# Ledger of designs, part 1: VHH binders against O-phospho-L-seryl-tRNA:Cys-tRNA synthase 1

Scores and structures below are computed, not measured.

Target 1, 364 residues: O-phospho-L-seryl-tRNA:Cys-tRNA synthase 1, of Archaeoglobus fulgidus (o30207)
Amino acid sequence: DFINIDPLQTGGKLTEEARQALLEWGDGYSVCDFCTTGRLDEIKTPPIHDFIHNQLPKFLGCDVARVTNGAREAKFAVMHSLAKKDAWVVMDENCHYSSYVAAERAGLNIALVPKTDYPDYAITPENFAQTIEETKKRGEVVLALITYPDGNYGNLPDVKKIAKVCSEYDVPLLVNGAYAIGRMPVSLKEIGADFIVGSGHKSMAASGPIGVMGMKEEWAEIVLRRSEKYKNKEVELLGCTARGATIITLMASFPHVRERIKRWDEEVEKARRFAAEMEKLGIKQLGDNPHNHDLMFFHAEVLYEISKKAKGGRFFLYRELKSRKIHGIKPGLTRYFKLSTYGLSDEEVDYVLNAFKEIIEKYS
Below, numbering starts at 1 at the first letter of every chain, in headers, positions and changes, except where a header shows other numbers; Kabat numbers aren't used for antibody chains.
F, E and O are the ipSAE of ESMFold2-Fast, ESMFold2 and OpenDDE, as the mean of both directions, binder to target and target to binder. V2 is 0.75 times the mean of E and O plus 0.25 times the DockQ between their complexes.
[cut] marks letters that were taken out.
Atom coordinates printed by the task and the answers are left out, and those that the model quotes come from them; centres of patches stay.

## First folded at step 1 (VHH)

Design b01 (framework vhh_7b18_3)
Fold by ESMFold2-Fast, scan of step 1:
Structure b01 (fold): chain B 364 residues (1-364), chain A 117 residues (1-117)
Amino acid sequence: as target 1 above (364 residues)
Amino acid sequence: QVQLVETGGGLVQPGGSLRLSCAASGFTFSDYAMGWARQVPGKGLEWVSYIYSGGSTEYQDSVKGRFTISRDNAKSTVYLQMNSLKPEDTAVYYCAKDEWYGSYDYWGQGTQVTVSS
């Protein structure tokens, strides 16, 4: 009954096949991607081995792929594998906190590529080049990370030019595609980067936490290295990475996810129409213009002014939307907020737009 | 250029025996674990047996005591000795190179085993 516009959830809504798989295989503790326990002939989704070793690499445009316990584990596995004493990672300023924290945990020094100022908040290839060059004067740069798109503004930086920059400085690049993989076409080979990471529960219609990672063949020996003593264990993944509900829902949704990414242009058009209509209400979309993603960040001075005099104060917007069966904007946000139109019908988009119009009209 | 070539399949009576061979090339055979899996027409793939690089072995419960996996590193070959064959053992048998314990990166073309009167 409710319309959900939360960017963390719009791309993670389960397919019908995933819902059915969850009921049949929710108790699937023995469903394992790296062990001989569990019976592949009993799984009604594609076999786990074929999914990980054949289907997933083709989908990501890479040589080698793995399933992880969320995008966070994938990022840490790469960073920890490449970490050296006093080494640096260069990452964009729009990165998710978990990218920054993963680098801290790996013992890496961090250099941030600055974003441009209001209203664009862009990460440019030029700023990437400058940051890498300056950081190399301070120590070895073992990795660069670009968030594509970022989770706040929904900006899609020029990732192919950024990959070229990294290549020219002989720095491997990790593309954090948590809001891209499963929503839009993405290929590691076409980008020219070294690693790619996705989030199943954010963008691949799967129960979480679940992530995917892909890499070039030359990195597999390093990142997927096995224990010296326990030769059946990959050091970074510590045995079975994910199973049960998370893996089975990801696999069950996968055929539909492959098909839906072909309709990305329709999602972009939907987002642009939504932003244009919001602008007529005095609510400005920030970041990339024209916008190229379903995740949008808005500046709503009109809603902030209403919050100063409305019953419920800063929580008025959340309550008004909830009363209209709309979820997804965090309680207390009025002046700045993000939302997603991913997977909404045109009728649902119009309903949300009308809700904002009615709310503004109600208070003036 | 990893290749796995299976031989030794065929028709056998219930209670009979067959020995499958898998000749491997394109990698350092002695460094990798090897496995056998089987597929009944219209059903999924079922793991049968596994041999570590060091020679330790594991078996599916339904074949324990009847099947024996072994390897000859000098010949880059893995074997599956199948004794006391049952009609339910009828399947296409695949040799597989292990990438990581039970996670196979290369498979042979398969060899048909038919257990019938």
Scores: ipSAE 0.000, ipTM 0.110, lowest interface PAE 20.7, mean pLDDT 86

Design b02 (framework vhh_7b18_3; at its last look DockQ between E and O 0.01; V2 from the best seeds 0.00; counts 0 for: pae E 20.0 > 2, placed apart)
Fold by ESMFold2, look of step 2:
Structure b02 (fold): chain B 364 residues (1-364), chain A 119 residues (1-119)
Amino acid sequence: as target 1 above (364 residues)
Amino acid sequence: QVQLVETGGGLVQPGGSLRLSCAASGFTFSSYDMGWARQVPGKGLEWVSYITSGGSTEYQDSVKGRFTISRDNAKSTVYLQMNSLKPEDTAVYYCARDYLEGWSYFDYWGQGTQVTVSS
């Protein structure tokens, strides 16, 4: 009976197929019962080999794919593989915190590409180029990272232009698509980047932690390098990664996920309708305009003014939404908040919009 | 200290034969399963054959009937007799100790010996 508008939840609800697969395969390292090679990606039953080596590369538009224990481990694997003493990574200021800490863990120096000011908060190709050029004066730039979309504003930067900039500087580009892969069409080859990562539990209807990693073939010998001692084991994957419930639910949901990305235009139009109705209520959508993703960020001065007088103060919005069975906006937020309309029916969208309208009318 | 040393590689014509040897030291050889793997250009590392401590043998399909693994516990040595060699058998061949039953559990490897099958 509940409506959840938290971006973390909307792309990660398990399919019925995934729930059934979890019941059948959910014990421990369940897939290892069928492993004969010591490599997760070589298991043929369940068909992990086909998923990783055939289905995922086609879906990601890449040459080589793997699964990891979340997108954060995929980002670390790429960063650590390319890391050199005193080297730099250049990443957008809208990045997820796990991108930053993965770079620290890899021993890299970090340069942030500044975002533009209110209300856009955009990452531009020009700022990306300037940051790469300035950072090269300080040391070797071994990698760039762009968040596509970011998890705060839902902005989709001009990733093709950014890839071209990185190519001109001879810097490989990692696309963090944790909120894209499994929600919207995206292709590494079409973008022209070197690496792409996605989140199974955020956007591919899987239980977590699980992620996907794709790359151009030329990078496989570096990122997927084998242990000197354990010659069948890939160093960055610590030999194997997702081994059980997480990989099984990802695979079981995958046919549904492939189909749902074809309806992305409908999700964008639904988000734009939601944002337009919110603006009629005095609640401004920040970031890209027109908006191009289901994740939206709002500046709600009208709700802030209400919070100054309302019983419950800054917690009034949370309480009013919760009483209407709407979850996903954190307690205490009124002036600024984010939400997602992904996967909601038109009736559910209308219900949420009406809730905001009623709340504002109640306190007017 | 566990040590495995392969010998017997070389250049051979298609249809020819080679016998690989692996001298083992630093562990109770008769208590462990042993195996051979190969690094094939373009295909990567693949398992070839293993022999249990009790003498039972297994082979990957592509070499069955052409290759024979054997062991001499008194000499702490495992062998791979390779007959009817094909160009696709060209690889670096590694001897390995099997920590647990099954190919994925090789824990110690030799340095490898090159086998080249060419006209």
Scores: ipSAE 0.000, ipTM 0.145, lowest interface PAE 20.0, mean pLDDT 89
Fold by OpenDDE, look of step 2:
Structure b02 (fold): chain B 364 residues (1-364), chain A 119 residues (1-119)
Amino acid sequence: as target 1 above (364 residues)
Amino acid sequence: QVQLVETGGGLVQPGGSLRLSCAASGFTFSSYDMGWARQVPGKGLEWVSYITSGGSTEYQDSVKGRFTISRDNAKSTVYLQMNSLKPEDTAVYYCARDYLEGWSYFDYWGQGTQVTVSS
């Protein structure tokens, strides 16, 4: 009965169909009874094969798709597949920690594309190009990664231009769409990327961990290479990935997810309205302005000042919001925090805004 | 074991300069965002400056133009050059590590170093 404004959760709320599916398929190896070939993506009943080979590629705008145990596994699979000794990956400074760790695990050197300064924190095609160029002087760049949007500010970089830049330097591009796929319309082909990854439990209303991975056909032989010993197993996917509750809930929610992305403009409008109202309270939305994503990052100096005097100190905001049945702001945050308006009704948006207003007034 | 050790604090006259250092150990320094915060007795902790793993910097408005944050990944050290110090800069200064995901919680702090600006 709480309003949830946690960006990690707003896009991952299960549909009713998914909840029912969860009850039925909750056992981790529940789909394995139907696996006749030893390949998850080849299961026909339930229609996992159709989902992975027909529905998901169409949805992602790619040629070949797989499901993974989260977006992080997908990114690692790609990075590991392309990794060479002393090779480099170029990724945006706003990258998720999992992107960075994946690169480290893959043994890649990492070059970060710098973000612009306060308040924009943008990743520009120009800086991307410059970073690639400079990095190439240091070694072979085997991959570029762009976070779309980033999970810090909700910024949407110009991925089409970035893709073009990558192409000009002959560097394949991986789009991290963990906060995009399942929330907004996104297409690998339209972007011009080589890889795209998403998060089922973050943005596709599925039980986690589960991710999606899309690629151009030309990469399938490399990324999805099969084991020498186990000829039916794909090495980078460790032979089998997301199964049981995760894949079934993903599939169960998928019709809803396909529909809701068509209403993305409404979500953007809600976010913009929310940001505008917060601004009236002296709380500044950082990043893209106007903002183009439900994930927003705020600078709230007024709340920070309150925290210096308020009972509970830095935890006062969390407590105040909790008492109002609002969930999503991490405990201890006051000066800077992120939230999402995704899926909220207009009434809920107003309720949250009013909560912030009341809190500020209470301590004024 | 994550450790942050601040040094460089002391007494200085208004208009003077100090350079704080924070030696980090127990983690991959280059992978983390680092920052400086300060606390005046009886007041809450306030952020002073922030530097990302990529080298981007941010400053509190009150110190902008006077303080400079930098890092040396080879030495696992973050620095705070403080110029044109004012009495209102008097505080205990803390080095802090941030998680590599936005502006979340700083998860580790040093013991702090006292900076006193007085005539």
Scores: ipSAE 0.010, ipTM 0.248, lowest interface PAE 10.6, mean pLDDT 92
Fold by ESMFold2-Fast, scan of step 1:
Structure b02 (fold): chain B 364 residues (1-364), chain A 119 residues (1-119)
Amino acid sequence: as target 1 above (364 residues)
Amino acid sequence: QVQLVETGGGLVQPGGSLRLSCAASGFTFSSYDMGWARQVPGKGLEWVSYITSGGSTEYQDSVKGRFTISRDNAKSTVYLQMNSLKPEDTAVYYCARDYLEGWSYFDYWGQGTQVTVSS
């Protein structure tokens, strides 16, 4: 009934297959990827072991993959495994706070690669190189992290060139693809990075928390090291992390997700059409231009001016959109906001565009 | 890199006044909205006031009419003039930078300055 334009939720809508699987197989049992028994051993589309050890690595373009309790656990597993006393991680300023907090938890010093200012908010390979050089003067850099795309602007930095920079400085690179993996084609091998992380509940049509982690074979012995006592348990994943509900929805949605990423050009075209129509209303898309993602950041002076005279002030936009059955713009935002068009039909896109037009006309 | 340094806190009697200053460095100050938030012991962090890059101001209801936020772009400094101070205004006051929309999107914070309203 409602149209949802929240970037946190547009890529996470469950498929019908996932809803059916949740009802049929969603008993809250804990299973490991090598230890399925009873009814869970009957899941053949795909089998759990094949999904994790064969299908996921091919999908991510990597040698080895795992399912995690969200992208947060994946990032921490890499950071904690590589952490050394007084060592540094270099990460982009557009990173999600959970990347920063994971580094703090791992005991790493943090250096931020600056973004450019308004209107672009870009993370450049040049700023990445400079930050690595400066940080190496202060201590060992054990990891670099790039957010691809970031969750505020939907910017897609030149990740292949950033990977080349990291390689030239002999620094492994973690690509945080929480808003990419499951929405758009992404390949670790094609990027030339060392680790890649995705979010199932944001971008792979799965119930949360669920994440995916991929890596080069050379890192598997370090990151996926096994318990001394429990030989079938990986230390960074705290042993058996698979849960019935979350992994089953991820697996059931996966055939659909593999196919939908092939239609990424349609989502980009949809986003560009949406942005072009918003600009006709005086609402400008910021960040990358032309834009290459469904997550978009807008500057709306027209809506900010309306908020000064509208009853309810800055909350007017949230209320007007809600009355039109549109969710996803944070309450109180008028001048700047983000939204996503991912998975919307052309009719839904037109409905949202018309809602913004009607709201502006109502107050003009 | 980005630095926000608060000064001007201290002990003041009820009904008194204090002026807090926040010196900013490491970014183009004139391009960013700036704000003040406070942490009252036991109550958590709450927004107090903000000023946009264009000079527009907004205040939390509990301080409206008593506090005034202002900025000096030439000095890269934001100020909070606090008048008619009450014991309930006792808190650590933080300066913060934001470029999105008001108080909820502050990306850099100062270390804080203690304001104590007591006799």
Scores: ipSAE 0.000, ipTM 0.333, lowest interface PAE 12.6, mean pLDDT 87
ESMFold2 (binder alone), look of step 2: mean pLDDT 84; pTM 0.848

Design b03 (framework vhh_7b18_3)
Fold by ESMFold2-Fast, scan of step 1:
Structure b03 (fold): chain B 364 residues (1-364), chain A 118 residues (1-118)
Amino acid sequence: as target 1 above (364 residues)
Amino acid sequence: QVQLVETGGGLVQPGGSLRLSCAASGFTFDDYAMGWARQVPGKGLEWVSYISSGGDTEYQDSVKGRFTISRDNAKSTVYLQMNSLKPEDTAVYYCAKGYEWDYSLDYWGQGTQVTVSS
């Protein structure tokens, strides 16, 4: 009944195939890319081994791919594998907290690439280059990370130029595509980066936690290195542990996800139309302009002014949206908020736009 | 990188006042929301107040009318003026850098002890 505009959930809505797979395979079956005997051999949508070792690398545009227990495990596996005493990782200021925490856990020093000021909040290739140069004076830079797009503004930085910058400084680049992979076309090979990470439960219509990672062949020997004693077990990925129903939902959704990314231009046009209509209401879309993603960050001075007079104070907007069966803006936000239009029908988009219009008119 | 240094804590009598200061460095201070949170013995972290980059303020219900948050962008400093202090306000107070879209706090200082007694 509710329309959901929460960026964390719009790309993670299960397909009908994933919902049926969850029902069928919800029993206590262990699944991994090497377990293809007995009942597990009957999984054909797609077959487990073919999904991980053939279909996923082609989808990500990389040489080697794995599924992980969320994007966090993927980032940590890369960072821990590359970590050296007193080494640095350079990451953008718009990064997700889990990227920062993964670096801390790996024992890496962290340098943040600054964003530009209001209203753009951009991560530029120039600021990336400057941060790498300054950090190299402090110690070895073993990895750079770019969030593409970021989860705050929905900005899509010039990732190809950033990859070229990193390459020129001989620094491998990890692209955090948690809000890109499964929503829009992304290719590691076309970007020219070294690692790419996605989130199945955010953007690939899968139950969480589930992540995907891709890499160039040269890095596989390092990141996917085998145990000294248990030679069939990859050290960073906890060997062949069961991932539960999450991998099964990812696999079942994959044919639909592979097809839906072909319609990305429609999602971008939908987001731009939504932003243009919001601006007519006095609600300004910040970040990239024209905007190139479904995740959008808004400055709503008009809603902030209403919150000063409304009985519910800063919670008025949350209550008004909830009464209209709209979820996704956190309680207490009025002046600044983010939302996503991903996967909404034109009717649902119009409903949300009309809700904002009615709310503003009610308090005029 | 990001550094937040709190000062101004101490011992004060019920009904008294204290002013906490937080000196920030390592980021573009003017672009971020700033906040105060406190940790009471036996409890988790409790949000106290936020101030946006534009100067708009929010307060926890138990401190409304008694506490005032403010900022001096020229000095990269955020303040918490605490009036009519109660024994229940006894806590370690932390300064934090935050984001405006959800008022979440992402970097924290070392804290400063406030004790309301006698």
Scores: ipSAE 0.000, ipTM 0.189, lowest interface PAE 17.2, mean pLDDT 86

Design b04 (framework vhh_7b18_3)
Fold by ESMFold2-Fast, scan of step 1:
Structure b04 (fold): chain B 364 residues (1-364), chain A 121 residues (1-121)
Amino acid sequence: as target 1 above (364 residues)
Amino acid sequence: QVQLVETGGGLVQPGGSLRLSCAASGFTVSSNYMGWARQVPGKGLEWVSYIYSGGSTEYQDSVKGRFTISRDNAKSTVYLQMNSLKPEDTAVYYCARDLYYEDWGSGFDYWGQGTQVTVSS
């Protein structure tokens, strides 16, 4: 059996409840909180309406929440709702490409907040303020977006201070928590931001595409505005929330996800232990130090040097890990790579650490 | 014509029980979302319990474990069984029908006249 260290998959592994729900509800049912068909009303764990309108807002620390077709749709719904002719969105340089593309689709001009250089790759409140100030000279800034954490380095910026900066410039803030929501405690209210989005298939143990969106009540009238003809249908969601078995898997996993975030300190300690042991092998963890997330980015000069002489060249690392039943590092990467320890047992962590040790010793 | 009529309210001691009934006419109860909401004196309307067309139920946190919503499709009636009543349960209770798919807004489209529940020693 394989150990998976791919950051895209570690937080998205289905619970047993979600797998059972997928089999039960996979027969082409279109499910949403407005459906009145008898079979949909048999969904009791949790009931769809209670999940979306009660449990999800409480979990996200917000006033109003929705389920979407991935975090991509959630980001676009916010951006499109706030878009104005020649307006700007300010977003961090560590953002996922889908945030950038969503802004392009919404017709927004984009300004990127630069990251600091090696080894930290940090998005600072100071750089955020500077970028907003400079962008306001070019046009109206209708939205700011912070990736919390980013998907490459696993950096958790000072999101409360960034929210305060945005507030001082009268710019609403969207927190992209695709790698946070469902892994760690996150509260929109405690951050002081305006919108939050998560990814069910990355971090909430659900089948994809599925996402969540939360917001302050004051934004709901704008973002969740109703159709003039179909008064129970929301324009930005093209009517209803996400449909199909994916929402059912999200709901079935939700009790487990709600409990697992309480153990976030254990995941952070696990990641720090893993990083400390990798350092002993000459593999440096980059980004935040001490690290505060399961997603870690490494600089492995020792593995790069081995790749110059090893049979298989740059693919030697991928092949050596695969032979030891470890998935998750992209084929061809040696010098720089990311991985996740989320959900691994201590035994699995030790197995991965020993694999890197054996590989380095083999080629020394 | 669609009509909802509530009965069963009254005065009860703390810890007591009451059963509210909602007689529905002009539509099929089993094909609609039905609920109970209450108007607390000096406060807005708050939902209490909901029964979906298929029979699944949900409850406001403050009443969960104490209140039970049910229905009798043959009698076209929805019930709210209220146990372990507290002074804060004092309110006018309304039965309501919810129709999301008839090209109109979400929320309750038809309401009963309400029935008063008073919990006091």
Scores: ipSAE 0.000, ipTM 0.087, lowest interface PAE 25.8, mean pLDDT 85

Design b05 (framework vhh_7b18_3)
Fold by ESMFold2-Fast, scan of step 1:
Structure b05 (fold): chain B 364 residues (1-364), chain A 119 residues (1-119)
Amino acid sequence: as target 1 above (364 residues)
Amino acid sequence: QVQLVETGGGLVQPGGSLRLSCAASGFTFSYYDMGWARQVPGKGLEWVSYIDSGGSTEYQDSVKGRFTISRDNAKSTVYLQMNSLKPEDTAVYYCATYDEGYWLSEDYWGQGTQVTVSS
């Protein structure tokens, strides 16, 4: 039916295996990754323990991994574990609001690394270094966070250089890969960072909320510290990691996700072709150029001018796209909007491009 | 799922006042920016006023000093107080969710309320 170009939906669409798993195992259910037996061991996917303790670390390129209730809980677990009185977190200005709110909940002071101006909106290693230096004058910096990529522009900052900067200042780095993990190859060890976080319901074809968290071995004793009374339960996870149906869908989709990240170059080529064709229509792709992600942010003065005179005002674009069976651009947006080409066929990409062309021609 | 219900429109003489209300349901109202737009006879839809989740406001130049937008998060309601009304203010007024100068959703758009300024 509809072609969906919403970045929140394109990487989170359930596989058939995940949908069937959800239906079969969706009734109330709790699991524990420390259990050696249980109902989930009977499904035709890896056991929870093997998935979390062996398969996820290899996938993330880290020493130790866990599943969480969304990327939000993973970020909070790291921040809360490292928090101390009057301490600071340095995070990029392109971060998701949940990163900021997690830091507030952990009782951390927050310093934002500024992005560059229009049209690039880049987070640079230089601005990271400057922000860390200035923040250290105000207090101890216990953590830095980089969003890779961000959810608005789809920018992929130079995280390897940013990791080197953080290392030189003796600040651990958390990579928020909510729009990377499950879409593109990513390795914590290759980046040289300390923690990595992903979102199963955004980018790993899983039902939400579900997240993944990876870390270096030296952090495991701090972040995954055990209860004083219940020696097989981890404090930051309030016992154990898995919570029923959401972990089941993640596990069911995982073989497909491992294979699809191998085709990331095809998604990048698709995005670049889409951007080049949009530019011919007067719609400029902002952010990284050449672009390296499926999530793209556009500046469309031509559509903004149309919205000033069209009967429907700012809603004209939403209505025109909906009449052509295209969903994903927020109603009311004309001048600036984001979209994703992830998982679209070449025919679907051409259909969307033709829709924009016809809309502009109609109102010319 | 989401519903916006406008009330308070009507017929008023030039120089008069009206207060429009928009009752919202089906979403966490306090997190959303809200605005008013109007459809003027013979013209396109035009933005009138905006209020963000924190209470900051903006107005179209033609209504500055005459119209006041406000919100009551406890009642999930946004208001538009219209004073010193002019014949050119005659329009159907719509409330909607509003994000960084843009409307968020057609599903978050009210049905509209008619305001007629005439002697």
Scores: ipSAE 0.000, ipTM 0.208, lowest interface PAE 13.9, mean pLDDT 85

